# VHH binders against E3 ubiquitin-protein ligase MYLIP-A (mylipa), part 11

Target 1, 279 residues: E3 ubiquitin-protein ligase MYLIP-A (mylipa), of Danio rerio (Zebrafish) (Brachydanio rerio) (q6tem9r1to279)
Amino acid sequence: MLCHVTRPDAVVMEIEVDAKANGEDCLNKVCRKLGIIEVDYFGLQFSGSKGENLWLNLRNRISQQMDNLTPCRLRLRVKFFVEPHLILQEQTRHLFFMHVKEDLHRGHLRMCSEQAQELSALLAQAEFGDYNQNTAKYWYTELCGSEPNQTTINSIIAKHKALEGLSQASVEYQALQLVSSLEHYGVEWHWARDAEAQRLAIGVGPEGIAICRDDFSLVNRISYPIIQIATQSGKSVYLTVTKESSDSVVLLFKLISNRAASGLYRAITETHAFYRCDT

## First folded at step 1 (VHH)

Design c26 (framework vhh_7sr4_2)
Fold by ESMFold2-Fast, scan of step 1:
Structure c26 (fold): chain B 279 residues (1-279), chain A 123 residues (1-123)
Amino acid sequence: as target 1 above (279 residues)
Amino acid sequence: EVKLVESGGGLVQPGGSLRLSCAASGFTVSSNYMGWYRQTPGKQRDLVADIYSGDSTKYGDSVKGRFTISRDNTKNTVYLQMNSLKPEDTAVYYCATDSSEFYYGDESHYDYWGQGTQVTVSS
């Protein structure tokens, strides 16, 4: 079957796999073509029939998880974010950087204006090299994902000039260092409703779960150690958490579909397992 | 603010062609999900074609091979080239974007929709 796998750098790979191939067969073929040995940081995403953003289950057949439209559309994405010093391959670091660049353009990164300007300068150095007054007029408009005002452009220019002489690999590393310091680095977001049908954004991250309102204002944090059990049934995910010794409460998250609920459940269990293992 | 403006609709005979355009402002098309949807009276909106970062595309079975979605990043515009049009293609066509990582397939989830452009295929 023909798969179109979109890389974090926005390049589309045409991947032929057996009609009965598992998700891991596709991921391994993609990573092999990219020269990536550090496969564990990556996964494949697809869109569900109700518009859900879902991680492909690598142990199951691709054809059983996706609609029958051709080509099969997948996205190679960073599934588990780690600090840049833990990444051994420059190619892996480059793909982390491209993922971050896409998130910036899509407005997914949460940072102050100063940090956004610093990151924009690093992006410009990585893409275009040293600041050049004659050609730089249009660089920052494209990289920011929006039309920046002149004050912002002047600030970015000053920061870009300060990076003179740094290589692409060096500034990509610095960009990842900046992003890794942000509150929501490595957090994956899921839309849900609570037991009272209040809409929530559920952030699944390295240390636990963030429960937020639909404007992303924080309601509560649930660290992994206080989760006694996580279960999924139909469209619902249940977390039994410790409040006091011998006391527990059950949190209910209802999602738009069975697959979305399974996705949140797997995000919670797989993220906890990944960060517990020190790798 | 994000704004999407469709153009290019009209009346065409069966077998004819039209190209729809969706001009975006307030965000960058090359970095965002972009979709074309259509709606006939009394029915919910259906996905016609979409394009994601890196030009990965998907088409509804009824339009596959006849319609092509593309974008021009320099013009910040997405296009739908419609060939071999049939009476069944008659609908209001909308472009849409969702700047979030969350896709629910519902209109209430998508951040931004255009106002729509009417395509009528009749003899």
Scores: ipSAE 0.000, ipTM 0.139, lowest interface PAE 15.0, mean pLDDT 79

Design d01 (framework vhh_7pa5_2)
Fold by ESMFold2-Fast, scan of step 1:
Structure d01 (fold): chain B 279 residues (1-279), chain A 125 residues (1-125)
Amino acid sequence: as target 1 above (279 residues)
Amino acid sequence: QVQLVESGGGMVQPGGSLRLSCAASGFTFSSYWMSWVRRAPGKGPEWVSTISGSGGSTSYADSVKGRFTISRDNAKNTLYLQMNSLKPEDTALYYCAKDYSTVYEYGSLDAFDYWGQGTQVTVSS
């Protein structure tokens, strides 16, 4: 079976695997071809028939999980984010950077104006190299405000000029250091509805989950220690959490499909397990 | 919610043609000038072409003038770049980019000079 695996940098790899191969067989082949020994940070995603972003279960056969195997379309993605100094390989950091760049364009990371300006300069240096007056207006990205003023633009230009001569690897590392300090670094987002059918964005991260409105404004944070029980039934995920008076509250999240609900449930349980070992 | 998704790249031999597309969403497409920018491996960005919101004004870099044609379909929120007589020097990752607004729209956009993920064009024999 031929799999088309798209990297975080949008390069497509052709990976040949046995028809009975497990997800981990494919992931290991991808990482071997990329020279990546730090396989545990990565996973493979595919699209469900309802537009879901689903993680391939690495222990199970690929053919049992995907609706369409002709072609077998997978995406190599960072599944578990860590501080950049913990990453041993430059190639691994590069793939983390590309994944983070995509998250920034989706508006999933919150930061102050100063950080947004610094990050815009780092992104420009990484993508386009040293500041060039003739092309600058066509490649800056701005992460704060509905319309950047000339003062903001001049600040970004000054910061970009200050990065002159820095390598792509160096500025990608600096960008990862900056974003790793942000509240939503490494948070995986799932669309759901509450008991009243209000649309929510559920963020699963290293310290717990964030419950947000559909504009990503925070409703509540739930740290892993206060989660007593997590269960999945059909399209629903239930979290039983501790209230301040030792009472418990059950939170309901309804997702678009059984696989999406399983995905959220696995994200919560697997993320907690991963960071519990490395924190 | 601003998204720019490029497509249409690929491998062609010298003298060949490709048509790039950019599907835009999350903003009022017809209100913005749009551009194509490219980056060859190891080089800085090179501006390629720009088109006004209405499509009435276009401009091109000297390196592509007479060979490339920029156009847009505002009903489909899509930007195009028709590339003819391709040369090995045209090998690059091509980005569509949102330029400045021709009309002020409050709250329509939070990003400035946004560009998409790019589409790879390789010209080789």
Scores: ipSAE 0.000, ipTM 0.085, lowest interface PAE 25.5, mean pLDDT 79

Design d02 (framework vhh_7sr4_2)
Fold by ESMFold2-Fast, scan of step 1:
Structure d02 (fold): chain B 279 residues (1-279), chain A 123 residues (1-123)
Amino acid sequence: as target 1 above (279 residues)
Amino acid sequence: EVKLVESGGGLVQPGGSLRLSCAASGSIFSIYAMGWYRQTPGKQRDLVADITSGGYTKYGDSVKGRFTISRDNTKNTVYLQMNSLKPEDTAVYYCAAEVYTGSLYDETSYDYWGQGTQVTVSS
């Protein structure tokens, strides 16, 4: 079967796999073509019938998980984020960098203005190379996602000039170092509703779960050690957690579909296992 | 839950300009990807332009260089500045809100659509 695998940089790869291939067979073939040996950081996503983004179960046959196989449309994505110094290959860091750029575009990653200016300069150097006075302001406007004021532009220009001569790989590494220090680096986001049907963004990260309003403003943090039980039933995910009073409370998250709920449940259990048992 | 209301359409001569606005209700505007699509009777909807929550833009080949999409998160509004209009740009223009699904799973990945605004380019 022919799989069209879209990379984090939006380049589409054509991957031929056996009709009975499991997800891992496809992922390994993609990574081999890209020269990536650090396969464990990556996964494949596909779209569900309700528009949800679903992680392909790598142990199961692709044909049993997807509704449309002509062609099989998959996305190569970073599933587990680690600090950049732990990544051995430049190509792996490049794909992490492209994924992070996508998260920045979507507003999933917050930082102070000083960090935003530093990152804007690094992104400009990575995308366009050395500072050029004739067009530089247009680069910053596009990369910042809003119209920066003149003081901000001047600050970014000074920082961009200071990066003169640095390679794309070097500034991508520096950008990853900066963003890896941010609170929501490597957090996987899931939309849900609480018991009162209020919309929430649920972030699953290395240290635990972030419960946010629909604008990503923080409501609560649940560290993995205080989660007593996590269960999924139908469209709902239930977390039984210990409060500071040592009382137990049950949190309910309702998602759009059974698959989305299973996805959140798996994200919680697999992310905890990866960062606490496998790192 | 999310309502999109378009405005700014109308009749304009070839070579003229129009600015479309789309006002979105709800606090989640800043995290949505917003787009403009157009449809002529008997044809499928085509992407005109989209803009991510971070401000990155994409344009359809036929409008690149002539149209500019922008957003104002303070006013929950997305704009389409249309310059050098051609008769071929005549269509109903629809505002759409989409959540780039990346790592997100839920109903917000569905398209929210406005009712459309007519743009006619004719002498």
Scores: ipSAE 0.000, ipTM 0.222, lowest interface PAE 12.7, mean pLDDT 79

Design d03 (framework vhh_lunsekimig_d3)
Fold by ESMFold2-Fast, scan of step 1:
Structure d03 (fold): chain B 279 residues (1-279), chain A 122 residues (1-122)
Amino acid sequence: as target 1 above (279 residues)
Amino acid sequence: EVQLVESGGGVVQPGGSLRLSCAASGFTVSYNYLYWYRQAAGIERELIASIYSGGSTNYVDSVKGRFTISRDNSENTMYLQMNSLRAEDTGLYYCAADIGYSETWGSAYDYWGQGTLVTVSS
């Protein structure tokens, strides 16, 4: 079976796998073709029939998870984010950088104006090289608002000029260092509703789960150690958590589909397992 | 209702130029990954150009420096400006959208247009 795997940099790879191949077989073949040894940070995503963005279960057959296999359309994405100094290969860092770049432009990562200016300069250096008025200016408006004032633009230009001579790999590393310090680095977001049908954004990250309002203002943080049990039934995900008094409470999250609920459940369990092993 | 409609294909002499358009409906081009693919006779469809949500672009080596992908947010349209056309650029050109997160994180679809024919001959 032919799989079209889109990389974080939007390049499409054609990967031939056996008709009975598991998701892991495809991921390993993709990473081998890219020269990536650090396979464990990556996963494959696909689109569900209701617009869900779903992670392929690597232990199960691809053909049992996807509705359309002609061709099998997958996206290579970073599933588990780590500090950039733990990443051994420049190619792995590059793919992390491309994923992070997409998240930044979609507003998934928030930062102060000084950090936005520094990152804008790093992004410009990575994309266009040394400062040149004809090529770099476009990037300055992407993170600092649609109409940044001249003082902000001049600050970014000065920062970009200061990066003169640095390689793409070097500035991508620096960009990842900056981004890895941000509150929501490595957090995967899911839309849900609570028991009262209030809309929530559920962030699944290295340290636990963030429960936010639809504007991403924090309601509650649930660290992994206080989660006693996580279950999924139909469109609902249930978390049984420990309160300070040793009482337990059950939190309910209802999602758009059974697949979306399964996706949140798996995100919680797989993220917990990954970072538990690293700690 | 998500639709992509290509236009602008035609017959051109080697060295000529064409601009392809991809009109989008049902989503906003400014905030999604957008792609141009090319399919030549007897050859599998290949990605030739992409534009990311933030506006950075990527090109396959064979078109780099000759083709430019862009978008017009007010017209909700993506373009491919093709310069210095060669006989090997002949093919059906498809636009595609990997519609990103409809609600910050979540739904994404890979939508395709109908294709527009570009012939570079004589």
Scores: ipSAE 0.000, ipTM 0.149, lowest interface PAE 13.5, mean pLDDT 79

Design d04 (framework vhh_7qbe_3)
Fold by ESMFold2-Fast, scan of step 1:
Structure d04 (fold): chain B 279 residues (1-279), chain A 121 residues (1-121)
Amino acid sequence: as target 1 above (279 residues)
Amino acid sequence: QLQLVESGGGLVQAGGSLRLSCTASGFTYAMGWFRQGPGKEREFVASISWSGGYTYYADSVKGRFTISRDNAKNTLYLQMNSLKSEDTAVYYCAADLTYSQVYEPHEYDYWGKGTRVTVSS
């Protein structure tokens, strides 16, 4: 079976695996070709028949999880985000940086104006090197989600000039340090509906679960220690959580498909397990 | 408007080397090489950021091809080593003014006419 694995930098790799291969066989082969030893931070994503963005279950056969195998289309993505000082390989940090850069261009990470200006300067230094007046006009409009005014551009230029002489690896590290300080760093978002069919955005992150309205305004935060039990049945995910005086409340999230519900359930359990084992 | 002109194509023996060049009539951001072989779909070969700090390669050419650029000359290069018969294709230079890193054909606004590479066995 031929898999087309798209990297965070949009390059497509052709990976041949046995027809009965499980997800980890493919992931390990991808990481070997990239020289990545730190495999545990990465996963493979695919698209479900209803447009779901799903993580491949690495322990199960690929052919049992995907609707279309001709060709098998997968995306290599960072599944578990950590602070840059915990990452040992420069290549791993580079792939984290590329993933973060894509998320920034898609509007997935929110930050204040000062942080956005600093990050824009770091991105420009990483991509174009030292500030150069002749080409600078084009750099900042490509790296910002909206077209900034001249005062903002002048601020970014000053910050970019201050980075003179720093290597690509150094500024990628600094960019990851900045981004790792943001509230939604390492948070994976899932669309769901509550018991009243109201649309919710469920964020699964290192410290717990964020329940937000469809505009990402916060409704509730659930830390992992207060989750008594998590279950999945059909299209629904149920969380039994502890409230005052050890009282229990059951939260219901209904997703678009059984696979999406299984995906949210696994995201919650796997994310909790990953960060619990690292602390 | 912006024009891209490829050169350096030709006939070469398997195991040989060839260097392709692409000269742009003006400033370019992201640049890349794509190819289309007989009976095949057009495929990505390699791309390079403006600074040259980021380079990306299709798995089929990794370790054999090297992409580079000279911004002072507005020129993109592809050094092809250890050529195989499967590398026989028309090679296209692509450039964009609005993206710093693109690898899908539909993301590039400017394309050259192509240069033919034939690898004989």
Scores: ipSAE 0.000, ipTM 0.207, lowest interface PAE 14.9, mean pLDDT 81

Design d05 (framework vhh_brivekimig_d4)
Fold by ESMFold2-Fast, scan of step 1:
Structure d05 (fold): chain B 279 residues (1-279), chain A 123 residues (1-123)
Amino acid sequence: as target 1 above (279 residues)
Amino acid sequence: EVQLVESGGGVVQPGGSLRLSCAASGFTFSYYAMSWVRQAPGKGPEWVSSISGSGGSTLYADSVKGRFTISRDNSKNTLYLQMNSLRPEDTALYYCARELGSYTWDETGLDYSSQGTLVTVSS
């Protein structure tokens, strides 16, 4: 069967796999074609029948998970984010950078003015190359939420000029180093409602789970060590967490569908397992 | 409460132009990145373009790059899509959407209007 796999940089690849192929067979073929040996950081996403954004179960047959196979439409995405120094291949770092750039564009990775100035220069060097007054464009406002004054603009230009001669790969590495220190680096977001039907954004990341309001403002943070058990039943996900010493509390999240709830449950358990093995 | 109302669709001949508008209400418009998404008959949704909350950053699908321009007017809570050099392949229902995250678990990962505006490119 023919699969159309869209990369994080929006390039579409045509991949042929056996009709009985598992998700892992397709992912390995994609990564082999891209020259990527670090397969474990990546996954494949597809759209559910209700438009859900779902992770393909790599152990199961593709044809058992997707409704439309003519062609099979998949997206190659970074599933597990790590510090850039742990990434061995330039191509892998580039795909991480493209994913992070999308998060920055959406305002999901905010930072202070000093970091915004540095990252603005790095992003411009990666996109436009060496400083040129006629083509320079900076993302400062998107990164920190305030308009730059002339002193700030001059600072960004000076930082961009200081990057003269650096390759796209070098500045993408430096950009990833900066963004890997940010609060929401590598966080996957899930929409849910609490027991009172209040809408929440649940962020699943390397350090734990963030519970936020629908504008992504933080309500609570749950580190993996305090999670005693996670369960899923129907549209609900339950987390039993340690509150005080020996006390425990059960948190309930209701999602839009059984598939969405399964997705949040898998995100929590798979992310915890991945980062536990790395540390 | 949150409302997105699209307008500006119609019938146009190949090579023509249309300007779509989306009037937003019920939320602080400038806080959110906004997108245009289209759905052709019998196909799934296709992301077309995005613009940051301030309007300083724009992203485009390869199929429309160089032909479409996304913009916004935060003082009027309005999102725009200027479509030039239209092709039959651009025929679709066009939706505006408030961006809540590309990998956010929800029905579509986007908060968008159920109505849309129809664009038909035909002779």
Scores: ipSAE 0.000, ipTM 0.317, lowest interface PAE 13.0, mean pLDDT 82

Design d06 (framework vhh_7ubx_2)
Fold by ESMFold2-Fast, scan of step 1:
Structure d06 (fold): chain B 279 residues (1-279), chain A 122 residues (1-122)
Amino acid sequence: as target 1 above (279 residues)
Amino acid sequence: QVQLVESGGGLVQPGGSLRLSCAASGFTFSSYWMTWVRQAPGKGPEWIATITSGGSTMRDDSTKGRFTISRDNAKNTLYLQMTSLKPEDTALYYCAKDVSYGTLEYSPFDYRGPGTQVTVSS
């Protein structure tokens, strides 16, 4: 079976795996070709028939999870984000940086104007090198939702000049360090509805679960220790949590499909397990 | 299809001024960023200035106080006003069609005309 695995930098890799291969077999071949030994931070995503972004279950056969296998289309992405100082390989940090760059471009990370300007300068230094030697005008289109004004451009240029002489590896590290300070660093977002069909954005991150309105304004924050049990049934995910009085309450999230619900359930359980075991 | 024609160059004495023009055709000029680049004898191309579709500018530090980039979308024309010219400004000056804002593609800018020669000498 031929898998087309798209890297965070948009380069497509052709990976041949056995017809009975599980997701782990494919991920290990991808990481081996990239020189990555820190496999545990990464996963493979695919698209569901309703446009869902789904994580491939690495322990299960690929052919049992995907509708189209000719070719099998997968995306290599960072599944578990950690502080940059915990990453041992430069290549791993580079892939984290490329994932973050894509998330910034897609508007998945929110930050103030000052942080966006600093990241634009770091991105420019990483891609083009020192200011005045490259076509630096292209970099800020990836971080701005609209064309930047003169004050913003001048600020980014000043910040880019301040980075003179820094290597690609150094500025990628600094960019990851800055992004790791953001409230939603390492948070994976899932669209859901509550018991009254109100639209919610559910963020699954290193410290717990954020329940937000569709504009990402915070409704509730649930740390992993207060989750007693998580269950998935059909299109629904149920969380039994401890309230302030040690009373239990059940939260219900309804998703667009059984696969999306399974995806949220697995994101919660796998993220909790990862950060509990790796601390 | 895309055509860019530079003009306004010539021989000037140090301290003089020149205004370069670039007449554009074959594309929707107002939707594109536009750039001025120069190439001095024996040197590689040097970026001078870019102007966005909205009129914001980015300029090289060595010329920033002496050169001003501007555009007239009604005339499909790009300008470079040069003041306090120095012998080091002697170069062939090119205008280039740059990016259209909002694309997800980084594309190198391109040259379409033969450029306009600026010679600063007494």
Scores: ipSAE 0.000, ipTM 0.413, lowest interface PAE 10.3, mean pLDDT 81

Design e01 (framework vhh_7pa5_2)
Fold by ESMFold2-Fast, scan of step 1:
Structure e01 (fold): chain B 279 residues (1-279), chain A 124 residues (1-124)
Amino acid sequence: as target 1 above (279 residues)
Amino acid sequence: QVQLVESGGGMVQPGGSLRLSCAASGFTFSSYAMSWVRRAPGKGPEWVSTISGSGGSTSYADSVKGRFTISRDNAKNTLYLQMNSLKPEDTALYYCAKSRYYGSGSYTHPFDYWGQGTQVTVSS
């Protein structure tokens, strides 16, 4: 079967796999075509019929997981984030950088204005090269989501000028260093509702789970060690957590579908397992 | 900053009634389950009742079922406890408590914020 795999840089690859292929077969073929040996950091995502953003289970057949296979539409995404110095290949760092850039545009990373200005300068240098007065204004609006004020632009200009002569690879590494210091580096976001149908953003990251309002403002943080039991039933995910010795409380998250709930459950268990080995 | 302020306590004869109120501020009141917890002299805290964020779900300790009613007014950020058929055993300091976790159900703890408490004394 033919899979259209969209890279983090929006380039679409055509990947032919056997009709009985599992997710791992497709991921390995994608990474081989890209010259990537560090396969373990990556996964494949697809869209459910209700607009869910779902991770493909790499051990199961692709045809058992997706509603539409004509064509099979997948996205290559970073599933497990690590510190930049642990990444061996420049191509791997480039794909991490592109993924991070997409997360910034979606508002999934929180940072102060000074860090945002520094990152804007690094992204401009990476994508457009040395500072150019005729085009710089348009580059800087990409991270701010709106046109920045003149004081902010002047600050970004000064920082961008200071990067003159640095290569794309060098500034992408610096950008990843900056972003890896942020609180929500490596966090994957899932939409859910609480028992009262209030919309939540649930962040699954290296250190635990973040429970946020629909504007991504933090309500609570749950570290993996305090999760006693995680279960999924239908559209619901249940977390039994310990806050104090002998005390426990059950948290309920309702998702849009059974597959979305299974996806959140797997994200929690798989991220915890990865974290225990690598961080 | 989160604040919970209880009121409505007092002295009452056995079989009497009292209504407690809790004024909440500093958080999105409708997003959290709220509870009443009491502490009798020489005893540890005892959970009394919980109400979900929307008010659609309630739960009660066996000792108060059928006698107490928990309710809330989300427009006023206020929690209530209507106490009927009061017994000497209901004598305690009553605390308003906020559930720690967002979207928590009708029976949850731990609680992350407590009020100062309001004294209820049931005596002849």
Scores: ipSAE 0.000, ipTM 0.090, lowest interface PAE 21.1, mean pLDDT 80

Design e02 (framework vhh_7sr4_2)
Fold by ESMFold2-Fast, scan of step 1:
Structure e02 (fold): chain B 279 residues (1-279), chain A 123 residues (1-123)
Amino acid sequence: as target 1 above (279 residues)
Amino acid sequence: EVKLVESGGGLVQPGGSLRLSCAASGFTFSSYAMGWYRQTPGKQRDLVADITSGGSTKYGDSVKGRFTISRDNTKNTVYLQMNSLKPEDTAVYYCAARTGYSYGWSPQEYDYWGQGTQVTVSS
């Protein structure tokens, strides 16, 4: 079967796989064509019937997970974020950078004004090179969401000028260092409800799980070592965790669909396994 | 039973205007943020506009300055005023409701969805 795999840089790759291929077969072929040996950082996403972003289960057949296979539409995305100095290949860092750039464009990253200005300058240097008075002003307005004031623009210009002569690889590394310092770097958010039907934002990240109210005020943090068991049944995800007194408590999260619940369950278990074994 | 019912879609010439309405029932409308998404065949749903319970708005990049979202809590209705329409705006437009704050305005963040209304911009 033919798969159209969209890279983080929006380039579409045509990947031919066997009709019975697992998700892992497709991911390995994509990474092979890109020269990436660090395949463990990456996954494939697809769209559900209501526009849901779902991770392809790499161990299962692609045809059993997707409704539309003519062609099979997938997106190559970073699934497990790590510090940039741990990434061995420049191509891998480049794809991390493009993923971050896309998330920023979609409004997924939160940062202070100073960090946003610095990131804007790094993104401009990576895409357009050295500061140029005739064209640069337009580049900076897009990252601020609303039209920035002149003081903000002047600050970004000064930061961009300071990057003169730096290579694309160098500024992409610096951008990744900056975003890796943000509280929500590598955190994937899932909407759920508790046993009382109150809405929660569940953040799955490198250090553990953040349970937040709908305004993102923190309710609880659950580090991976205190999670004894995670299970999924229907639309519900259950976490059995160890409290201070060595007592066990079961937490319930109800999602909008069976696929969403499966997604949260797999995010928790796969993220835990990844960071427990590597870094 | 929760229901979101869109209306106001139709055929319009480039440069024209349309106003979409979404009538909500079965939940406490004033406590929910409301959004408009659009979808073309074979593609994901994209954010058009979002308005919080407090009135703060967010727009998709391609519609900023042309579309305006508003709400009337006394009528349990959210509106989308679409001006300077382009052929590229042709899509099915969906009304959606969510509780709490949106982190990324992704479709998964919304609790309820309408069935959609077709907007076609053609001469």
Scores: ipSAE 0.000, ipTM 0.141, lowest interface PAE 17.4, mean pLDDT 82

